# Designs tried in a protein design chat: VHH binders against Growth hormone-regulated TBC protein 1 (Grtp1). Part 34

Target 1, 359 residues: Growth hormone-regulated TBC protein 1 (Grtp1), of Mus musculus (Mouse) (q9d3n8)
Amino acid sequence: MDPAERAQAARARVPRIDPYGFERPEDFDYAAYEEFFSTYLVILTKRAIKWSKLLKGNGGVRKSVTVKRYVRKGIPLEHRARVWMAVSGAQARMDQSPGYYHRLLEGESSSSLDEAIRTDLNRTFPDNVMFRKTADPCLQKTLYNVLLAYGLHNPDVGYCQCCAQKPGSSAGLRSSLTGMNFIAGYLILITKNEEESFWLLDALVGRILPDYYSPAMLGLKTDQEVLAELVRMKLPAVAALMDGHGVLWTLLVSRWFICLFVDILPVETVLRIWDCLFNEGSKIIFRVALTLIKQHQEFILEASSIPDICDKFKQITKGDFVTECHAFMQKIFSEPGSLSMTTITRLRKSCRAALQAQS
Below, E stands for the ipSAE of ESMFold2; O stands for the ipSAE of OpenDDE; V2 stands for 0.75 times the mean of E and O plus 0.25 times the DockQ between their complexes.

## First folded at step 17 (VHH)

Design v1 (from u4 with S56R; framework vhh_etentamig_d1; at its last look DockQ between E and O 0.91; V2 from the best seeds 0.86)
Fold by ESMFold2, look of step 17:
Structure v1 (fold): chain B 359 residues (1-359), chain A 121 residues (1-121)
Amino acid sequence: as target 1 above (359 residues)
Amino acid sequence: EVQLLESGGGLVQPGGSLRLSCAASGFTFSDYAMSWVRQAPGKGPEWVSAISRSGRYTDYADSVKGRFTISRDNSKNTLYLQMNSLRAEDTAVYYCAKLEYTGDRPTFDVRGQGTLVTVSS
C-alpha cells in the first residue's frame, strides 16, 4: 500500500488517546506506530508469559539475578506497579509506616506551599485526559495530595519553602518541586494508587537520586558534571565540541536528569527506563544519556553554534531510535561499555568537591 | 466474522516434522500480529510462537525455540508453523490466534477448532 492509504487506515484503527491517557499529537505517525507496536506486542507476549511463571512460582518478587534480567527486558504493564514497589524498597517502607501518608495529609500546609503545588498542577500534562478538570476522577487532586505529602515528608524540600515560613513565597519550593510533578504524575498513572505513588516518589527522590531536589540541587549539578566526565572518557570528540563552544552540560541535559526523561522520550521508553531505574539505581540515567549521545555522535558533531548544539540535543530524543523501546533498552546495556556504581561514586565525590570549590 | 481455520496436523514419529497452516478470513490479516497456541490433553493453553504483522519479528516459547519456525504469507492470508524435531510433549491441539492488546496485556483471539498433532512411537 502507498503511504497515504496506510496512514488513513491506521488512523481509523489506532485510538487517539494512548493507554496512559495522552492525546496523540496532530502530526502523529499512526502507520509507523502500528509497525512499531506490532513488533512490540510479540515482545510483550513473551514477557507476559515469562513474568506470569515467575510470579506464580514464589508468590512475590525479590531482587535477584533473574529478576534483574527480566526487568531489563521489560515489566508487563499489568505487573509494573507491584514490581516497582517490590524492587525499589517502597513496599517495605510503606509496610513499616502504617497510616503515615494519611497523617501527612491531615497536617497543616502553608498558603505558599499550596500555591506552588497548584501552579505546577496547571502545567502538568495538559494533553492527558485524566489530568483535565472535567475528568472524573481528575488526577490533579491525586497529584496535589502526593506532592503535598512529599513536601511535608522531606524537610529539605519543605525546608526550601515550609521551614522558611515565608508567607506567599513559593520560589524555593517551586525550584525544588521542578520535575517532581511530572514524576509523580507518571507514578499515579501507572499505580492508580495515591499512597503507592508517594512511596515510589520517596524511593526516587529520597534514595535513588541523592540531593537532586534540594534548594541547591547539588546532586543534580554533580551528576551533570559526572556525565561530562563520562563523555570525556568515552566520546572525546563530543567533549571537544562542547569545550570548543564553551557550552555547559547543564544547558543540554538538565531536564533529562531532573524529570527522568518524562516528556522527553516516548512514554513506553520512559517506563522501560524506570523499570531499570527502580531496580538498579541511578547508573541507568548515565547509560541512557551516553547511549543517546553515542548513537547520534555524527549528528551532534555537525553543530556550528551553541543554539545548534542545544537543538541537536533536543532532536536526539526523537525518532525511531527512542520509539523502538525494546531495541533502545538493549543498547543502553551494551553501547556505553563498563559503568559501575563504584566509578560513579568516585566521580560524584570528585565533581561535588570541584563544584563546592568554585563557590 | 473473524475465521481462523487450522490444518496440517496428524500422527508423526518422534524426530519427525509437520507443517501447520491457518487460513484467515473476515479481517485484514496483514494488519495484525499472529500467534500459535497449543493445548495438550488435560493441560491449560500454552503459547508457542508469535509473528509481527509484516513477518519481520518472531519469537518462540523456550520449549520450541530452534525446532519450530513461524511464518506468514500476507498475500494468501495464511499463517504457518513449521515443526521439526518433534517430541512426545509436543502432542497437542494447535490453534491459530489473532494477537491483540487490551491496553495493559496481550490476549489471544482463538476462533478455530484447532488441528491435532500427535507425536508417538
Scores: ipSAE 0.805, ipTM 0.947, lowest interface PAE 0.8, mean pLDDT 88
Fold by OpenDDE, look of step 17:
Structure v1 (fold): chain B 359 residues (1-359), chain A 121 residues (1-121)
Amino acid sequence: as target 1 above (359 residues)
Amino acid sequence: EVQLLESGGGLVQPGGSLRLSCAASGFTFSDYAMSWVRQAPGKGPEWVSAISRSGRYTDYADSVKGRFTISRDNSKNTLYLQMNSLRAEDTAVYYCAKLEYTGDRPTFDVRGQGTLVTVSS
């Protein structure tokens, strides 16, 4: 069969809307996806059986070597919310705070918070049929509640404060800066539960990613510098390229971090990353970033200008390498090599100090 | 109508070998991942092995890994299971099944009538 014929046939077989409600782009490679999914389905089958057995035996999910291993191999969709809740500590917090989420929603919110959230709702996943205003149920409503509750729960988050300072900052810039609406959106898609989504958001923003969404975004800036140091250590040629051109890493990877790869990588790949993120913490972000860079090192090194570098960094987030989520995840645990929290903590300390000294 | 017809089962001594076949009809065989599942007397269905549509990727239950080999011939619309080093615990009715995705989990509910494999001394 001619490649064109194969492509056409695949397009006829694969739904335009993915299982998560997203419309596939016009340039979507249906044939490649079909091949990927056939393979992935086999993987998912074994994983489903393994997880089922694990979950039946223990009555609950506890952090262990076994759970860590299973999480790295992927959590089946049917168990994903439950496992995220357990390994992140979100379940425990929810259990310890009965009615807390609802009380938050009953509270008075500022007009600025409300407006900021509503602005973000309109721009959150326009390509997702479930987030349309006409959808039933309408996930925009759920998203509003989750974001509102979190804004009230954590007033130090820049989501509320950025609204207060500059009336003139375009709603678009704000949304791109916070990234929380996208994160919350994915949480809602997976949990299909408003309160659970809130507590998972709390786990991510409040514990796993400290200061990422503060007004100063000091944690985010720090981690970008940490990545720069890790690249210098592990990928010196790339570091030399970046230094030679004077490229700021924030220009390349800020969205990777702040959005936790949402809208950067394929949905399934992001979910696999998040499986590990909830279980192992923020080091996973570095592994993902390093793996992307390392895999495409030669390609990146061909860059001859800052715009070219930027373009290449966009390109490396696309294609078969990132679509093949299982193989990709294997790579993030092998390619970067050792990456301990001790090392990350040390680098965070030094990088943060350096940033503060410059301010 | 989807039809899956398993064959090749029988009585075999421990340590022996069998090769199962499944003839598929009523659907485009090459478009689907396929699985073998088995059901022992008094037990529920157990997944044994799966293979991607192209046959490039295979996986196995831990209980049969290293002993069984799944393969397919898309030109013949046939799925195979080579079973080596058979054990008494492998005694079951073996079913050929389509591997499908319901949106939250894989399923192998569409299957044939099965073929009986008895491993006994």
Scores: ipSAE 0.895, ipTM 0.968, lowest interface PAE 0.5, mean pLDDT 93
ESMFold2 (binder alone), look of step 17: mean pLDDT 85; pTM 0.846

Design v2 (from u4 with R105K; framework vhh_etentamig_d1; at its last look DockQ between E and O 0.88; V2 from the best seeds 0.86)
Fold by OpenDDE, look of step 17:
Structure v2 (fold): chain B 359 residues (1-359), chain A 121 residues (1-121)
Amino acid sequence: as target 1 above (359 residues)
Amino acid sequence: EVQLLESGGGLVQPGGSLRLSCAASGFTFSDYAMSWVRQAPGKGPEWVSAISRSGSYTDYADSVKGRFTISRDNSKNTLYLQMNSLRAEDTAVYYCAKLEYTGDKPTFDVRGQGTLVTVSS
């Protein structure tokens, strides 16, 4: 069969809308997807069996060496919400705060918060059929509630402040608003539960990624500098390239961090990353970033200008390497080498201090 | 109509070997991942092994890993299971199953009539 014929045949077999409601792009490689999915399905089968056995024996999912191992190999979709809730501590907080979420929604919100959220709703997953206004159920409503509740819960995230800045304000602020929306959207898709989505959002934004979404975004800026230091340590040639051109890492990786790779990497890959993110914390973000850079180091080093570097960093987030989520996840735990929270914490301290001294 | 016909089962002594075959018809065999599942008397179905559509990737239950080998010949629309070092606990009806994904979990509900494997001294 001619490659073109094969491609056409695959296109006929694979639905245009993925299991999460996203419309596949026009340039989607259906043949490659089929091949990937056939392999991945075999992997998922074994994982499903193992998780089923694990969950039958214990009244609850607790952090353990076994759970860590299983999470790294992927959480089946049917168990994903439950496991995320458990390993993130979101379940415990929810259980300790009965009715809290609903009380938040009954409270008075500012007009500014409402407007900011509504503006973001229109930008959230335009290619997802479940987020359409005409969808039943309409996930936009759910998303609104989750974001509203969170805005009220954590006023320090400055959700309103980020939105109020006029179109001319720094690319960074626009990115922060879109990031939280996308994160919440994915949480809703996986949990299919409004309150659980809120508590998972609280886990991510409030605990795992402190200060990422504050008005100053100091935590985000810090972690970008931390990545720069890690690259200097582990990938000195790339660091030299960046330094030589005077490239700011924020131009390259800000969306990676603020969106937690949503809309950057394939959906399944992002979910696998999030499996580990909820269980192991923010170090996973660095592992992912380092793996992407390391895997494509030679390609990146061919860059001859800042625009070229930027383009290459976009390209490395596409293709078979990132689509093959299982292999990708294996790589994030091997390619960066050792990456302890002690090291990250140390670097965060130093980088944050440096940033504050510059301000 | 989808048809899966298993064969190759029988009585074997512990430590013995058997090779199971599954003839597939009624669908494009090469487009689907396939699985072997087994059901012992009084027990529920147990997944044994799976293979990708091209045969490039295989996986096994821990209970059979290192002893069983799944393979396929797409030109013959046939799935195979080589079983070595058989144990009494391997006694079961073995089913060839189409591996499918419902969106939430893998399923292997589409299966044949099975072939009986009895491991006994």
Scores: ipSAE 0.913, ipTM 0.975, lowest interface PAE 0.5, mean pLDDT 93
Fold by ESMFold2, look of step 17:
Structure v2 (fold): chain B 359 residues (1-359), chain A 121 residues (1-121)
Amino acid sequence: as target 1 above (359 residues)
Amino acid sequence: EVQLLESGGGLVQPGGSLRLSCAASGFTFSDYAMSWVRQAPGKGPEWVSAISRSGSYTDYADSVKGRFTISRDNSKNTLYLQMNSLRAEDTAVYYCAKLEYTGDKPTFDVRGQGTLVTVSS
């Protein structure tokens, strides 16, 4: 079959809407996707079989060496919500807190919180059919409820509540870019469950990544400095490039950390990262970042200016290396080498102290 | 109408070999990943192996890895399973299946009557 006939046949077989509700772009290569997916379907088949056996055992889903191995190889989409709830501790928190989520929704909200959430709704996933006002069901209300409940649950979240009193003052909130709307949106797409999404958001924001979303964002700033130090330790040529140009790491990687790669990496790859993030914690973010930088080290080192470095860091999040999510995830556990939580904790302590002494 | 016709089964001693075939018709064979599934007496279906549409990627259940080899000939619309070092536990009816995806999970489209493999001394 000639290329034009193959492309037309692929369009007939591959849905325009992906399994998560995102529309494929007009220039999507359906034939290349079909070739990729035929291989991936074999991988998914073995994954489904192994998980089916695991989930029928009397141990169920709880943190273990076996579950860690399986999670690193991927969680089947049909089981993802259940496994995330189990390994993150969100299920236990929800079970201990009957009625709590719904009582939060009955509470009083400030006008600034309502306006901040409404603004975020307008820009969350315009290319997802389930977030359109015409969808049935429409996930915008679900997203509103989850964000409202979380803002009431944790008032120190980086939604600027003081801005409600100023006409047009939402500009400051927009520039802060908390990322929680994107995170909650993905959680809702996977769980299809408002309360579960709230507790998974709490696991991420309240426990796995503390102080990322507070007004000062000290945890986020700390982890960007930790990445800078890890690059100095593991990729000294890249560190020398950054030092030579005086590059601020926040300029390059802040969205990687605050959005947990949403809208940076392909959806399936983000979800595979989150599979591991919920089970193994924040070290996964550093493994992903180091893997992206190491894989493209020669490309990054070609840079001759700060704008060129920024462009290269945007480019390394595209292409086959990240689209081929199964191979990508294998690399994040081999390419960074040794990376212990002991090392990360030590670096966090020193970097945080340095940031606080500076203020 | 999608048709899958399995053949090549029989009686064999432990340690022996068999080669199964599956003749496909009623669909464009080369557009689909394919799989072998087996069902032992008194047990539910068990996945055995799968192969991508081009044949470039294969995988196996842990119980058969290293002993079984899946292959295909797209010019003949035929799927194969080479079974070596057979054991009594491999006794089953073997089915070929068109491998499909429902948006959140893989499914096996089994259409034939299968081919019986009996491993006994």
Scores: ipSAE 0.793, ipTM 0.949, lowest interface PAE 0.7, mean pLDDT 88
ESMFold2 (binder alone), look of step 17: mean pLDDT 83; pTM 0.833

Design v3 (from u4 with A50G A61V; framework vhh_etentamig_d1; at its last look DockQ between E and O 0.93; V2 from the best seeds 0.87)
Fold by ESMFold2, look of step 17:
Structure v3 (fold): chain B 359 residues (1-359), chain A 121 residues (1-121)
Amino acid sequence: as target 1 above (359 residues)
Amino acid sequence: EVQLLESGGGLVQPGGSLRLSCAASGFTFSDYAMSWVRQAPGKGPEWVSGISRSGSYTDYVDSVKGRFTISRDNSKNTLYLQMNSLRAEDTAVYYCAKLEYTGDRPTFDVRGQGTLVTVSS
């Protein structure tokens, strides 16, 4: 069979809709995907077997050195919701709060909260068949409920949605591209459970990434500066390039942090990152960012202008390095070197102080 | 129709070796990842090893690592399992399977009667 027939045969074998409901783009390389997935399927098979044994032997999933090792090697999709709920503390919070989520849904919302959510709904995952109005069931109602409940649960986040709509804001009518709606959408796709999605969202916003989604977004701004400092410590040639052009890190990495790599990296890779994020916390975001930058250091250093730097930072999130998610995840735990929460906490303190001095 | 025909089993002493073969037909063998699965008497199926469509990636259940080697010859539509340093606990019927991903998990497409491997003194 000639190459054109083999490429067409690959297209016929690989579903047009991926396992998460997303349509593959017209330029999707079905043949390359088949080669990648053939390898990944062997990996997934072994992981599924090891996790099945672990879960039968322990009853409930609890944080441990063993669970951390298993999570880093990947959580099988059939166990992902259960493990995320357990290692994030979301399961414990849900168990302590019987009926709470449903009582939030019975609460009154402001017209500005309702308008912000409905704007986000119309823009969330138009390329996902489960989020279209023609779907049965359609996940837009589920997403509405999760976002409504969370806005009522944490009014500062609700105000953030309202502030994103104000005139002259770069976060204005782009809330669907930067906001909590994409995160909640992924949670719904993986858990297939409205209440679990709410508690996982609470784990992210309330504990793992505090102050990312408030109107001031101080946590987000702080962590982008922490990345700048980590690059100075670990990748000094890149830091020198950035200093030489006076580049603002917000320009380069804002969506990486606020969207937790949704629509930046391939879905399989995002889910592997989230596996570790729920178990190990926010240091994972820095490990991913540093790994992307380190692996493409020579490419980045070729830049001659700020627009060129921006373009290179978009390019490094694409290609086989990030598509091959198992190898990529191995690298995020080796390539950055030592990175403790003690170091991150110290850097957060100094970076926050610098931001306050500028106010 | 997809057919998978296992052969090469037999009776062997502990420490011995066997080479299993699986002849594939009815599908384009080189397009699919493959696995060996075994079933001991009174037990459920156990995944033993897997191999990517090109053969470039292989992996094994921990209990057989270093003793078993999976391989394939796509020109002959044949999957192999070289089993060395055999132990009594390796006694099972061995099946080859087309490896697939269905819904949210890996699945095995087992079609043959398998080949019996008995390891005893």
Scores: ipSAE 0.806, ipTM 0.942, lowest interface PAE 0.6, mean pLDDT 88
Fold by OpenDDE, look of step 17:
Structure v3 (fold): chain B 359 residues (1-359), chain A 121 residues (1-121)
Amino acid sequence: as target 1 above (359 residues)
Amino acid sequence: EVQLLESGGGLVQPGGSLRLSCAASGFTFSDYAMSWVRQAPGKGPEWVSGISRSGSYTDYVDSVKGRFTISRDNSKNTLYLQMNSLRAEDTAVYYCAKLEYTGDRPTFDVRGQGTLVTVSS
């Protein structure tokens, strides 16, 4: 069969809408997807069996060496919400705060918050059929509630402040709001539960990723500098390239961090990353970033200009390497080498201090 | 109509070997990942092994790792399971299944009558 014929045949077999409601892009490689999925389906089968056995008889999922190992190998979709809730501590917080979420929604919100959220709703997953205004159920409504509740819950997030800034305020604030919307959207898709999505969002934004979404975005900026330092340590040639061209890492990786790779990497890959993110914390973000860079080091080093570097960093987020989520996840735990929270904490402290000294 | 016909089962002593075959028809065999599942007396079905459509990837339940080998010949529309070092606990009816995904979990399309494997002294 001619490659073109094979491609056409694959296109006929694979639904245009993925299981999460996203429309596949026009340039989607259906043949490559089928090949990937055939392999991944076997993996998922074994994982489903393993998780089923693990969850049998247990009153709850507790952090353990076994759970850590299983999470790294992926959480089946049927158990994903439950496991995320458990390992993130979101379940415990929800259980300790009965009715809290609903009380938040009963409260009065500012007009600025409302407007900001509504603006974000319109741009959140336009390619997802479940987020359309005409969808039933309409996940846009759910998304609104989750974001509203969170904005009220955590006033330190720049959601309200971003709304007050006139057209022309810093690209950074707009990006922060967009990131949170995407994160909340994925949480809703996985949990299919509004309140659980809120508490998972609280876990991510409030605990795992401190001040990523603050008005100053100091935490986000800090972590980007931390990545730069990690690249210097582990990938000195790439660091030299970046320094030589004077390229700011924020231009390359800000969206990776603020969106937690949503809309950057394939959906299944993002979910696998999030499996580990909820269980192991923010170091996973660095592992992912380092792995992407390391895997494509030679390709990146061919860059001859800042635009070229930017283009290459976009390209490394596409293709078979990132689509093959299981192999990819194996790589993030091997390729960067050791990455302790002690090291990350140290670097965060130093980088944050440096940023504050510059302001 | 999808048809799966298992064969190769029988009585074997512990430590013995068997090779199971599954003849597939009624669908494009090469387009689907396949699995072997087994059901022991009084027990529920158990997944044993899986193979990708091209055969490039294989996986096994832990209890059979190193002993069983799944393979396929797409030109013959046939799935195989080589079973070595058989144990009493391997006694079961073995089924070949088309592996499918409904969007939330893997499922097995079992159509055949299975083949009985009895491991006994």
Scores: ipSAE 0.908, ipTM 0.973, lowest interface PAE 0.5, mean pLDDT 93
ESMFold2 (binder alone), look of step 17: mean pLDDT 83; pTM 0.826

